# VH-VL binders against Gas vesicle protein F (gvpF), part 7

Target 1, 213 residues: Gas vesicle protein F (gvpF), of Haloferax mediterranei (q02231)
Amino acid sequence: MSDNLYTYGVIEQEDIELEIDGVAGAERVYTVDYRTLSAVVSDIDTTDPERTDEDVQVHNTVLQHVLEYDGGRTVVPMSFGMAFKNGRTLKGVMRGARRALRSALNDIEGTVELGVKIITSSEGGVSHDAIRADIGDRLSELSINETENDLFSDRLVVNKSYLVARDRRDDFDAAIDTIEEEYGDELTVQYTGPWAPYNFVDIHIGADQQRGR

## First folded at step 1 (VH-VL)

Design e06 (framework fv_bepranemab)
Fold by ESMFold2-Fast, scan of step 1:
Parts: structure tokens; C-alpha cells; sequence
Structure e06 (fold): chain C 213 residues (1-213), chain A 123 residues (1-123), chain B 112 residues (1-112)
């Protein structure tokens, strides 16, 4: 029986139903309401779905669909593997996590994640520091928040994720274009997104909560 | 110049073994890597396995217990067998030539691809 | 396995306008040999996939200059500077550094 609910993420209350692939062979993604919140779910046959790379990709794809569907919305993404026995159990968990979910939704409301990497053709030193400061100042003024990712190469001078308001994306895009134009072949800008704000939300439901105790 | 052409039964019953052939024309298969990649209707691409013309294989662990790829150098043909098929195996099946990156030991890109053969698993 | 994620899932572009498609891997595709093993493929409606770009930014033979790839580590972009009607189809990124080879879920490009 497929009475169990796999949960991808949480949005502001909205009635959504999509006929798309879901985790564990589900063919439908829809919403379950709790007050001002809606959980994005699929029916699955188990509360302990196997963590396969295929299903992790499906999980991410469902979140992208929800993020982009019908003009877009704020999505609090959940980690892979959250499944509950029924709607009552899910709503109970949402009740317990309501304050954290509301806080996360407010923090990321109307935003997307954008990735920026800057690679230089020059050697390190004050040149890299000056470039990092200049680009950092320009992009931070256009973003709500930012986080640093690993510098895995000597030539990589910036590796950051930015939380950017949807209505400021055109300004952010223009800033990237200006940086590319001004620096020319001195550096390469690698600009990606929009992503669901994975790097700006850290909400998890513990094993005890998932098991309903 | 080199062309790949898939052929298969089109329709296979659940629990049976699917057999597909990839025929290479316009060149020798000496030193060829051939990959099998499938695409369920309306979905993305899934790599199934690769064979070197000597017979050495690599399989996707997701299908490893059911898949066998072989080569017949006398016919310039590569074959894929997939046992115990279910509706989930319904897909277009492609063969593609794996080409090693220049100055790499074994990393591949795929070109050219055959035109694909549709396989439907139904009763 | 390395998971490849693309965004957007679909986009519609007016002819002559640019398009950008992003791809993110669950781990770095940079090898200790200095190469990054990332490809882009295009599947036109009713056709087989065709290679566009290999090693992040190298255009395959016959691929028009309007296509360019960039990226490093885990984040990659395919850009089309001026979209033409023949560019319609589904674009896939793929990683070649680790078995099993894995593809992104695809990005559908359509003309307005």
C-alpha cells in the first residue's frame, strides 16, 4: 500500500499537484497542508526508502520543479530520506518543526542560490587579494547572504554561494557581466544557478521525530 | 564516417531476456570501446555498461546482476543481454562509441551514437 | 556515485537571444592529472544525443562557436550566445571521472 508520505521540502501553503517522477517509483508530487505551510510529498510503499543516487537525483529534480513551477516560489529543501506513515504523522512533525520552518521560509523568502567561482590566470599574492576584495564587495552589495566554499585549486580565488532576492537577479547578472568585461582575460567567471537554496537552509528532522516518538 | 546501428525485438515479455545488437560499419572495431546507454520514455539517460573490443567490461552496479555485454569481432557486432526484464526496462537503447580523452588512461566521452532502438516490455 | 543536477529544467528563448544552462556535481570532477571530466550533450527531438563539449570547454568537431562551456570543480555552465531554431532539444551534462558514468536530468530548450 502507498499510504506513506515521502517529503521533499516545505513551502508556503499552496495546492500543487504534478504528474512527475518521484522517489521510490512514485509518479505524483503533491502538497499536504498544515496551517500556513504545505509539505511537498509523494506516496511511497515504505518509510525507509533506499538512498540510491538515482533517487537522490529525483529528489533534487522534484525540488527544482517546485522551485520553478508556475512562476516560482520559496522552497525549504529537506534532506533525502524523510518519509512518514501517513498525513497525521507528517502534520505532527510539521507542528513540532513549525517555528524552524517558518524562520527558514522567512530567511529565504523570494530568493534563489547563485554560484560564483573566479579563476585567475595570474599568480597568487596581493593581486588575488585585491581581486577577491573588489569582486566580493560588488556581489555582497547585491545579495542577502553569502557563504564560502572550498578553494580546491591555486588558481581559484573566489568560490562562493550567494542568496539573492529574485527581483535582484537581473542586477546580479549585470554585475557578473561587468566583472567579466572589466577584467577581460585576466580571470574566468563561472556563474551558475538558480538553485534551490541548499547552502542557506539547515533544517533536519531527527530520527526520533521521523519515527513519530 | 563510422556508423553504429542498434537492432532488437521491439517487444519483450516480462521475466524474459532482452537481446540487442550493435553493428559497426565503416571501420574496424579494433581498439573500440562501445557503451550501452538507455532512455525511458520522457526521461533522461542511463549508462548501462561499456565493453572494450578485447572483451573487458564495466557495468553500472544498478543493472550489474542482469546485464551482459559481449563482442563478436568476426561480425563487427557488440551485444547486450538484459535478463528478468520488467516494465521499468522499457526504453530506447543506444550503443555509442567511447573515446578516450587525449592523454588520459581510461576516461571516455561518447561519440558517435547509434540511432537507438525502442524496447517495450509488456505482456 | 556522482549525482549530476541541472537547472533550469526547461527554458524558452527568443531567437537570437542567449541561453545559459547550469550543472552541479555532488563531488569535484577535477582529476589529479589536472583535467576536469565533464561533457555536454544535445538531444534534438526524435534524435540520438550528440556530443557538444568535452573537458568542460572544448567544442567537439563541427560544433558552432556560439556554444561555449565553462566551470570547475562542481559547478559548470553551457552558454549559447545566440540561440537558433536548430538548437532546440534537451541538453545533458555528464561526468566521466568515476564509474558509473552519470548524466544530469536534462534541460529542455524551446523557442518562443
Amino acid sequence: as target 1 above (213 residues)
Amino acid sequence: EVQLQESGPGLVKPSETLSLTCTVSGGSISSYYIAWIRQPPGKGLEWMGTIYYSGSTNYNTAVQSRVTISVDTSKNQFSLKLSSVTAADTAVYYCARGRKYYDSSGYLWFDPWGQGTMVTVSS
Amino acid sequence: DIVMTQTPLSLSVTPGQPASISCRSSQSLLHSDGKTYLEWYLQKPGQSPQLLIYEVSNRFSGVPDRFSGSGSGTDFTLKISRVEAEDVGVYYCMQSIQLPYTFGQGTKLEIK
Scores: ipSAE 0.006, ipTM 0.642, lowest interface PAE 9.7, mean pLDDT 86

Design e07 (framework fv_bepranemab)
Fold by ESMFold2-Fast, scan of step 1:
Structure e07 (fold): chain C 213 residues (1-213), chain A 125 residues (1-125), chain B 112 residues (1-112)
Amino acid sequence: as target 1 above (213 residues)
Amino acid sequence: EVQLQESGPGLVKPSETLSLTCTVSGGSISSYYIAWIRQPPGKGLEWMGTIYYSGSTNYNTAVQSRVTISVDTSKNQFSLKLSSVTAADTAVYYCARSGYKTWFYGSGTYYFDYWGQGTMVTVSS
Amino acid sequence: DIVMTQTPLSLSVTPGQPASISCRSSQSLLHSDGKTYLEWYLQKPGQSPQLLIYEVSNRFSGVPDRFSGSGSGTDFTLKISRVEAEDVGVYYCMQSIQLPYTFGQGTKLEIK
């Protein structure tokens, strides 16, 4: 069957090749250059990979690995499912999105995304609003921007993403530790990342929009 | 592959305390809930309670006064204790994992994705 | 408590023909987050329940595409486009929006 290019994200031009698990059973992640940009890709056997929870996690893991590899870099993440039939098609799409990609890379330079979920031992009450305000204020002071994610359970009182400067990461980590210590058994903090800043990049590539419904 | 396995006494006398253990293997229990669901012979499913990795619990009000769920993170084990049992507590008891493993670019959902094989408990005397 | 009601209680289908199972909740399963917390499970004879569908219409990993879920608010349907022998068992709907979590009474699917 023919190889297609699955695209995870875009970085400043750099040659990277990693032997790690990729989407749809891929076993290699590498770069395809277009002028001052490089797309992070894997070879896959379809242009329409099935969106499974497992492969979404793999997609995010690849982005995390690229973000941290060899001292780290700025990564503009792509949404799951971006696959192109060949390098020419991919480069054409990058050409069309060049200004947006350059702008995104500049805007997120030197930052990472950190995830914070707060799970409580008690069901919704007055204390939940107080917890949200207290934790929100502390973490907002240490971040450039923030966004709210879906609350999928009655136990989940906070589900937020934070855009944090890399040099403020230690301060953010310390704030999480302090919150865990002060609240003790009243709540559990799920602290994840660093991630490529998916929730803070507003970029669209034509192939993704054509597939979206 | 994530696996859950229940173990229990098989037979319990009325008025005694039933104790069951669920062991999780092949995956992390961090960021997941573990639930206990029971099924009396020939009847439907009844949710009994759920515990988060941290020890936080929710119980079905129908059994709340008699049920305790706990976790031993060092052994990847969850336990259910049900006190003052009667013949009505005769059932197959399942443990099941609920909620997604936390991943950043998506919201989780609160569903039972993997189930143990179940352990039959008969209350008789 | 939210009451989940399934119809029919039992269904007998010729292999290759479609099957449809209904589930009705006593109140809306739509959460303020925009999601509807309705799941479908299958319990094959002598086996544990297994997840088929979550959030009304999403197939769980490994579930064949002949299974589909639909519905909104309080009225939900599970469809099997072409029933196979391995589909025999009891189907349960469940709500996970509100404690206590509750299941329907079950629908038994048999092959004619």
Scores: ipSAE 0.000, ipTM 0.414, lowest interface PAE 14.4, mean pLDDT 82

Design e08 (framework fv_bepranemab)
Fold by ESMFold2-Fast, scan of step 1:
Structure e08 (fold): chain C 213 residues (1-213), chain A 123 residues (1-123), chain B 112 residues (1-112)
Amino acid sequence: as target 1 above (213 residues)
Amino acid sequence: EVQLQESGPGLVKPSETLSLTCTVSGGSISSYYIAWIRQPPGKGLEWMGTIYYSGSTNYNTAVQSRVTISVDTSKNQFSLKLSSVTAADTAVYYCARDTKIFYGSGRYYFDYWGQGTMVTVSS
Amino acid sequence: DIVMTQTPLSLSVTPGQPASISCRSSQSLLHSDGKTYLEWYLQKPGQSPQLLIYEVSNRFSGVPDRFSGSGSGTDFTLKISRVEAEDVGVYYCMQSIQLPYTFGQGTKLEIK
């Protein structure tokens, strides 16, 4: 018999064990293998963990730990709340979702998510179009994929997440530095990351997958 | 200069009530709030609650049922009581000055902190 | 509650080199008064936390100009242009737009 397994994400098969805080009061994060995949899990007392803000932060922190641990790895992040009765149930769900998991893992393999916001003093002027085109072209050439986030301010001309190969991260960083130097006081560049690639993975495994089993 | 100093029992048994005191010197306590923040060993910071010198309080919902913050203006002392303690309450407890004295002031930060007092919950 | 998430969880920097720490909030920290309620704190080993930056980009008194903050909405950055030995410690972001006040999990900065 085993405790219920909370699942944070999926990686290429690897044995990892960390004594760190997990969801629902767990104190250990480790891997459960299924063929070429490993699920990142914690033992918990329930299959229906309450979505608290504290546990959402823990979930995100565990994923960052796994992403960065021992030189780093590709992580397919799962949404909060994925918990299974035992290892057999988890492996069954991984079997059912294997094609989607492999596709996502292959698509994001060796990549990180980087956030870029560009803010200018001009509001809706002609210079916004020029800035957007110039910066967009430079950063798109250095990335595998990109997605647009909401423009929540009239001064915000770019709000994008980029999927960038780890091997090209230095080039991307250099491009950001160059943009900051060339534009100077004309705009502010807000550059964040590396994040687990939440914006580039659309996988939900849970109630629907369990129903299908 | 404003100075804050925490004091407490160091060791508390499970199920008992933890009592801590923060003594403030320098400056007028009527011009700011006092906050309590804790930090379990090797972990991050958690805001517990804030009190104004008038006795008005705000508490973190995570501990709201167990926490009480009070003030003794005659001694310039602020106290935190935390009931029904468990091992999870083991932490360094800090008091800090919170510059928020009214909504929209534009100042919402902890600028001066006490040294912290270590509290261990064990049998 | 607003959830604050930091990256990286730790970084090692050669003295004189720059460092960058990111903070993401689960909702916008922009208030209707036009201000963004985001602070950065540094906790040096064995010491109490100390305020570095408030309202995203304003340095607290006595904080060296090598520290700068930037960001808007949900994404924020603390930069150190030239890391010094005295900058070692754990950095925390905090939101103060709504109760309860919440901190990020911290980023540990070490010297190589």
Scores: ipSAE 0.000, ipTM 0.512, lowest interface PAE 16.1, mean pLDDT 83

Design p01 (framework fv_potravitug)
Fold by ESMFold2-Fast, scan of step 1:
Structure p01 (fold): chain C 213 residues (1-213), chain A 125 residues (1-125), chain B 108 residues (1-108)
Amino acid sequence: as target 1 above (213 residues)
Amino acid sequence: QVQLQQWGAGLLKPSETLSLTCAVYGGSFSGYYWTWFRQPPGKGLEWIGEIYHSGSTNYNPSLRGRVSISVDTSKKQFSLKLRSVNAADTAVYYCARGGYDILTGYKYYYGMDVWGQGTLVTVSS
Amino acid sequence: EIVLTQSPGTLSLSPGERATLSCRASQSVSSSYLAWYQQTPGQAPRLLIYGASSRATGIPDRFSGSGSGTDFTLTISRLEPEDFVVYFCQQYGSSPFTFGPGTKVDIK
């Protein structure tokens, strides 16, 4: 019987095949073409893969590999868990979302997403507003867009995603290093990425465009 | 603090379509799965489905043929439609936020930390 | 689908006592995808624990979770009057996400 297709993301049409770990024990990542688009996929045994920490990490790692492979490309990421019964079903979904996918690819061309979380090491007496203003100003100048994520802890001062042009990444990295040096033990910086731009794409896949099984 | 407010039809006749909307106030809409649950009288909670702010959806297979969830990011709202209702669809319906940090890939799902107030839906002739 | 069972169905205790609530899965639940919720009658569930052992924001430290594989436990070290309500476990590692039937904590 046919393997189901787990879909990580969509790129401009290109033939890619990587022998790397994929979701649900897959050991191959490759592309399925639809017109000017290619879906990045793996073969899996189910259309409903279990959402484990390990597989979400693998999903993101696959997207990072595709994002950087052979000089890099623009990747529209899909949320974890997108799996289709067969290539025909996948191509049908891509057909329905073609306009949105092309628009997203254009909007994020040449960019990556970088995550910045900043946690205070000191309690009481730390000015969160001053820290946010200082760090926000430095990093905003180096990015083309940004979004705020929830502050889920009293000690979490900054939780932001930045959309950064690829040619500004070295500048952004240097700014993070400078922040870490200047604040020292006062702050812990969690700097992550590059990610495919999850927080900066807006793709609508309605129920009628989703697979029937 | 983030709050979810929900509204929609409370009384339905068999064969009608249930339509509920959930609005997010005071917090970020991006980076979360927004989900629907229901709880029939005297029974446990049942997951209906979820939507990421980008529009990607996952549905409970038992309801997939009748359910659609949509999102309006500009209004910070998401909506549930359940078509062809019958008496078995009588329940309190809840919207909720699925805590989901996709950026780290390590602790990406934090449970359902914020819930709407619930809407009692009764299906009867 | 993964079926969750909770025991006991009703737990009768006095304020100040320790409560231990069990949740068992019909098959292994992956690593970090088990949660515990508290529900007061007529209200939405409130998240207590996620990832089997991580306390949600604002939840008092008397609540703790433990377990792995198919066996999970919620512990309330010293019951307060407001804790005499219903508790549900949930798995969200496999679709469809499923809940246990609940354990009611009653005052003796």
Scores: ipSAE 0.011, ipTM 0.483, lowest interface PAE 9.3, mean pLDDT 83

Design p02 (framework fv_potravitug)
Fold by ESMFold2-Fast, scan of step 1:
Structure p02 (fold): chain C 213 residues (1-213), chain A 122 residues (1-122), chain B 108 residues (1-108)
Amino acid sequence: as target 1 above (213 residues)
Amino acid sequence: QVQLQQWGAGLLKPSETLSLTCAVYGGSFSGYYWTWFRQPPGKGLEWIGEIYHSGSTNYNPSLRGRVSISVDTSKKQFSLKLRSVNAADTAVYYCARDRGYSSGWYKYFDYWGQGTLVTVSS
Amino acid sequence: EIVLTQSPGTLSLSPGERATLSCRASQSVSSSYLAWYQQTPGQAPRLLIYGASSRATGIPDRFSGSGSGTDFTLTISRLEPEDFVVYFCQQYGSSPFTFGPGTKVDIK
């Protein structure tokens, strides 16, 4: 390979090619195999792509497409900005991380990450605690695990990521719809995903282009 | 509750550009993909394209050369432009919210605009 | 591309009766990613069911969905006057998502 490979994530070996927008102006997302694993990549002209809000969103969108394409698969996501000089370097990194990658794939098998942000029409007060408890209880019962994200605004009552089994996703969607119906215009619900379960995997893979041990 | 309201000129001549806007009221705009569909008289729905609040777009390949979707997050609006219209573009056009799994083809639609009849006639 | 077939094309019933609408896929629909919509002619579609069986917000409990694999059903337990409209299914388990041709529920 002469082009640099931007890497979005790792899946069980599969041959995938998508004609979708990738980071740094890439127009193709495809897989590079190493043994029982495939890296999800795009060709880019640099190993140091600029971290823009747009490209971070593109990175996440590519992972969503791969996660859901043709009925779905387990995806171990990589952090934004992981690019390798060529296929040999990428395969070397995968070789070094093979055990950790396989363990992560097993741990998150059959799950997705869902994001929930809930914004109130009112500012602060006892009602926020009641809403948070009610909604938190409903969604926690439908998930395997959850993580709290920062509350950026006084009106932001819930900002959580949920790890949800794929076969419980429809139940989770129904719970969100019920919450929207019951609270009406008192709340604004931002429901995002599915995401590859970034907040629920502990994988650290080197970005060093020479790391091929 | 979420309500989508759409507007734009519905009577066009061949070669003109269709321009429609959809505004989102009573709900969250960020974190969703927003979609345009059309339905020719007596026919089924045809997907036109989608946009995320960041401006990322996906278009129906059959329309990609003529279609553009844009977003104004501050106004909670997104807009469709379809260039070089002809009689085959006559349809009711709908905006909708993508509530499904992903931005790509793995999606379903929970809220819809009221529709805009677009007639292309010489 | 998955092709959806809906049967019957037209279902003639009276108010108060049960309606059963069929949607069959040319291939298995992964994870039951199947939705049902209602459409009054000249109006926007309305989401009824997603994930084969989950009722959308504001949809009465007389509407229910079931099925998996290639065979899916929408049931309306007791038809109301406003239910005599068109219904179509949509799969989103495989690229590209596709819609069925619709079933018209017509009044006898």
Scores: ipSAE 0.000, ipTM 0.414, lowest interface PAE 15.1, mean pLDDT 82

Design p03 (framework fv_potravitug)
Fold by ESMFold2-Fast, scan of step 1:
Formats: structure tokens, C-alpha cells, sequence
Structure p03 (fold): chain C 213 residues (1-213), chain A 121 residues (1-121), chain B 108 residues (1-108)
């Protein structure tokens, strides 16, 4: 009897097994191979895990561990909630999406996603625009691409994701440190990642199959 | 399951360099920030800095310029060097495992036993 | 740097009582970025809580964390003899990572 397979992402074929926390109380993350690809999975008891903030964070944490484990690798991330009844079903989905997965792996090879949220004590207005322009210019120079996320608070000045080449990560980290030092107590910087590049891949493996269930 | 063991010289004179090493037994070395802290007698903890298995480092600005952390992934060891010590550097020094960077920082789930470092003239 | 203050500095209670320890940050800290540690004199700190409310592996359920923004709380529902030690909060949402000065839990 086989458990359902929760799928975090896809990598170049490699055998990985980690004893770390997974989605829906899973305690193991491992790989399921399909030809030149491996899906990163956990065993779970359901194909429809509840989307909680906690499990979304766990999903992202698993992808970070895989991204950096044993010298690192390229990871195509899947959106939260991707689960399949068994290995045969998962391999069928990977077969159907093989070319898209190959293209995505190639396009994001050697890159990571870095999240930057900047909070200030000032509310809206001119000072926010100046800060946004200064910090935006500095970080854009160090990135391949960027995406804006929602500003859910008047104090939230920047909420962006950056696609950064792995060999530019030290430069990006240094720029964040410089920004923190120069602005001091004026700003709080929430710097997250590296993430697998969620905001920079347009892939929906298994979407039609899952929605039809 | 994971154990950190640390060693190094505990008695120093002003202007000398402190050198401490931490070895990791059990668990994965990759995917974590390996971190140094200190705690002066009767006071709170101060974060010194961290190193990722790749060699990427972050240091407390108050100690930047005097501190260097290095890593030996093959031995699962990381080391602290603090230059130009003075009496204010007297503290118990700890190594610790930080979780992989989910945010800008880490929380610390495993700690070494501590090394008392005394700087006296 | 974010400064953490802990109150009270010393909390005098008897075994079996509830302990409530406070940690206040000088700047807003997401609940995802606050941890609590226990320290027995002469020993390394032990992680109790991370992410403001998540209990670390092996930590008894009498320990719980709560709070958001600038105000965080560690609660010990029923003090055991081993719990009369020092507790520190730590923020990891901004570099440098900083710790509070500690709250000492003393037996009455």
C-alpha cells in the first residue's frame, strides 16, 4: 500500500533523502525519479492538504534545504498543495510536463530568489518614494529580474522578490548589509531566502489533473 | 543526534588572537548557518557571526574588522578568530547551529559546551 | 540594531505556579522571527520556542509562546523544579541578531 506523494519541486535526477519536517506532518523528504528528472516529495495521508500559513512556510523551507543541500542544485518549485495518489501518477504527470520542466530548469539554472521587505516608521508620501527608488536601484543592479509583491501596510515601503545569480548572492547580501547600516533605525529590513525561484517560473505541472479530482 | 564539540586556548594576553574550533557530529553539515556567540560573566548573549557551508559569512558590525569565521566542510568543522583581544573580550564563547536562512536570520537548536576565554594583562 | 528588553528581571514563584515572562522589542518584529531560550548556570542555552509560538523538539507542553509586533510572552503553565533558571528572548528578523538581558525565575 502506497501513501500519497506531496510534491515540493523538481530537480535534475539525483538521489536525496532528508529527515526534516514536511507538509502535513511529514518527517521525511526524498526524491522520486523519472528519467532525467527527480521530484522532491513527502509521504502524506491526503491529496488535498490544508493550506495553512505554517505548512506554506514548511513547503518553502523544504525547497530551501533542497536548493542548498550538498553543494546546491537548481530547483523548479511547485505551488503549495501539489499531491498525487502514488508514484505512477506522479511519473505520468512528469512525463507530460517533461519539456516544460527541462526548459524551466535551464532558464533558472544557477539562480535563486531573494525576498526583500522594507518597513519604515514613516507613513506613505515623499520619503517612501525616495527610499524605494534608492534601494530599488541598488538591488536591481545586482539581479537578473524582479517582481513586486503587495504592500499590505502603510509602513511597508518595499516588498519585492529578486532573481539573483548564485555567484552574485554575496554581492546582494553585502548590498543588504550596506542598506541596513546606512539607514540604521529608519528602516527594518526583512531579507529572506534563498528560495527556489517561485516568482520567476511559469509552470503548472498537474494543474488540470488535480482540478478534475 | 547532533552534537557540537568546541576547543581552543582559554587564556590570552591583550593584543593576541583568539582561535576556537567547533566540530559537528551527527546530522547534516550542509544547509545550516554555523554560528559563534559569546556571553560575558553575568551578562546576556552576543551574536558574533555565522558561516554557511559554502563559506558565506555574516558578522556583527560591532566586531567586523576583528572577526573571521572559516569552515572546513570535509571535517565538518568551523573556526572563529578574533584579533587584538582586550579585557572586554573575556566571556564564555559558544558555537551553535542556526537553521537554514528562512528569514534574514536563524534560531539556534544545538549548542557547543562553551569555552571560557579570559583576557588578562 | 533591535534592542530587546525583558520583564521582570527576576520573577519569584513557587513550584506549580504559572510564570509569564515578557519580551519587548524596540522595533516591530514579525512573530516568525522571535525565539526563547532557557539557560542553566554554567551551561549552554537550550532552545524552547521559535517563530514566537512553535515549540522546539523535546520541549514539554507546559512551555508556550505568544505575541506579535513588539510584545512577546513566554508562559510556563506549571513550574517544575528544573524550570527555576534564566530565560532569554532572541530576535532574528534583523541583523545583528540580538538577545534580551534575561529573566531569572527564582524559587520563593
Amino acid sequence: as target 1 above (213 residues)
Amino acid sequence: QVQLQQWGAGLLKPSETLSLTCAVYGGSFSGYYWTWFRQPPGKGLEWIGEIYHSGSTNYNPSLRGRVSISVDTSKKQFSLKLRSVNAADTAVYYCARGTYRVTYGSYFDYWGQGTLVTVSS
Amino acid sequence: EIVLTQSPGTLSLSPGERATLSCRASQSVSSSYLAWYQQTPGQAPRLLIYGASSRATGIPDRFSGSGSGTDFTLTISRLEPEDFVVYFCQQYGSSPFTFGPGTKVDIK
Scores: ipSAE 0.000, ipTM 0.430, lowest interface PAE 14.1, mean pLDDT 83

Design p04 (from p01 with heavy chain G99K Y100L D101R I102Y L103F T104D G105W Y106L K107P G111Y; framework fv_potravitug)
Fold by ESMFold2-Fast, scan of step 1:
Structure p04 (fold): chain C 213 residues (1-213), chain A 125 residues (1-125), chain B 108 residues (1-108)
Amino acid sequence: as target 1 above (213 residues)
Amino acid sequence: QVQLQQWGAGLLKPSETLSLTCAVYGGSFSGYYWTWFRQPPGKGLEWIGEIYHSGSTNYNPSLRGRVSISVDTSKKQFSLKLRSVNAADTAVYYCARGKLRYFDWLPYYYYMDVWGQGTLVTVSS
Amino acid sequence: EIVLTQSPGTLSLSPGERATLSCRASQSVSSSYLAWYQQTPGQAPRLLIYGASSRATGIPDRFSGSGSGTDFTLTISRLEPEDFVVYFCQQYGSSPFTFGPGTKVDIK
């Protein structure tokens, strides 16, 4: 029987059902309630779905859909691979993590995560330090918090995640456009999101049970 | 299962605007970068630019002043416009799906797992 | 931009032989961001390998990729008739994405 529940994330209690692709070939994403919380889930055949690039992408796509659906909501994302044998087990895990989940929802309420990568062209001629200072100042003023990600290439001068209030997102989008206009061919900007704020949430679901993450 | 079909005018005169559209059949449109490439006769592939389903775009700096990519999420289509064409723009143009590479939850970059059939564009006086 | 160099430009072999194709990057590329494509003239590229060593869906196990840093290799263990086409490497770890010039595998 395929009654195992794959869990993408947790939201404030709300009844959502979407006919979209889910992890491990699931074709439906819906909510399972526990008190003031709802887990975003799909039915799958296994509690150990294989971590493939395709399913990790599907997982994040589901979270983006939920984040933006019908005017949007706060979403606490879960790491890929959280699957439970039934609704009773899932609700038990949510009961154990209720305080941490409530705290996370409150902390990230009304925010999204935006990703910014800046790559210099070989003909740019401007220093990496000057670019980081200028762009960093502009984007930091529009964000609540920021995190640096790895610089895996010599030409990648900025790789950051920003926690941005939803009502400041248009301002952030405009700042990216202005940076692209002013630097022109000197820079390539890869701007992604909105994402559920993974880099700004520290939740370890099931850590206090015998079966951790 | 997912398939890309592209169409648009293949014969242009210098100074005209190239317009190509790519439609996505089967599978989800959301959560992917949709991208354009071109290949001049006898040369390698060149990335033109990308669009995320939200409408956010990034372009190859060499083409930035002339290129525009747009998306219609309700139709699951994305389109390329390249202005002020000249003979150097003669190439086969391809649309492709960018499948995101993740570590943690933040996408880094993508590789192309599905491609359109290609459109030969010839610019001649 | 990262420049990719492929060698040899043309590789002449017989069916059943092993092919080894080289891709060198002008600067270090994480293995997570290196792909190989196959292209029959007149057709769209076909993804073979991503992340330097992961086979794409539907790709036969005779294709394998390896490498790190600046040196990457595509190996075809036993050439089949349909394998005598062009192969491109691509990096997607730095924008703009760049491709190698291609290696043509010809029948001897």
Scores: ipSAE 0.011, ipTM 0.506, lowest interface PAE 9.1, mean pLDDT 83

Design p05 (framework fv_potravitug)
Fold by ESMFold2-Fast, scan of step 1:
Structure p05 (fold): chain C 213 residues (1-213), chain A 121 residues (1-121), chain B 108 residues (1-108)
Amino acid sequence: as target 1 above (213 residues)
Amino acid sequence: QVQLQQWGAGLLKPSETLSLTCAVYGGSFSGYYWTWFRQPPGKGLEWIGEIYHSGSTNYNPSLRGRVSISVDTSKKQFSLKLRSVNAADTAVYYCARGRLWFGELYPFDYWGQGTLVTVSS
Amino acid sequence: EIVLTQSPGTLSLSPGERATLSCRASQSVSSSYLAWYQQTPGQAPRLLIYGASSRATGIPDRFSGSGSGTDFTLTISRLEPEDFVVYFCQQYGSSPFTFGPGTKVDIK
């Protein structure tokens, strides 16, 4: 049964129930409907789950399973830690955010997030700038949007997330292959995803604004 | 430095239950799905199912509810039970590590040594 | 379930030659979730390539992967004696995860 509802994300209305790991030791992921929307949830015993590395990984794994389950769907991901006391509270929050949620679903429809990290053994600003410009140019034209992540090492040349249309995914994959072929062992490419596009969705939920954080 | 070691009885009669155990040495047990596969002689691999350290499982629907996977997190072990075996269950059975981690997705990167299971009268 | 087919079933080549192995999916597979494995008879599979094109740790640069959608390729640029074994493709994006039937690389 539900003590509290942990919320991973929102999809177009659909009935889904999965017997998979959830946040805070939950063992079921299911949907709670509000009109044309469904929230993806688990039952948990608190509204303030502890942010552990394990549970953050579980949160992201749940979103991936939902993104790909039974042929796939568009998922608006929530940040880790969204939990509500009961279904009435959740539906009230969804009502307040309905326009923003519909807009987000429309904006990311048919898209996925792809992560690209590029590491080189070479040091030097000029060389790195040229590589960054070349790779950035190739990948930017194949994506809808992009976000830069921190460059935490002098050898890390690119650390970006890309929002890519599913029908352009083959082109993006081919561009990564071409980059690896042309640069050879000079670069190590870490290419990850698909992820639900959490870096490209900004949903303001009324409860978050009321509580502060 | 991750190593998977598996054991269990390899000779079975029709209608018996197959029981195999896999132990994980080195590395973290948490944060991974631990997986069973099988490979009939001369054929490709078939995914059986997976388990997370919490006990949450996913199974291949083709095995018709005959499969159960369990975990002992304190021992870093997970086990496969396949009920009501028949000749079609003759295969080499493998355990493996699957990884889902933020920013990284790996298929199955470490495997047990395999156990040949023969079902015959 | 997604069905993977591999061609050729057997590829007969000499050391030093280039090998090209094909894997075709019955429906589109995200390249992020396509892998290639090498298997010596009597041993567990060894991961070679994941995400269609990324080499696993310790895998020599003569192995490369490519492809997207329904058509994927494993290339071995210059066969070494130890490469004359069986190769399998796998998709791990959709449950149940599925493998191809394998391509055997035989020495002439």
Scores: ipSAE 0.000, ipTM 0.409, lowest interface PAE 12.4, mean pLDDT 82

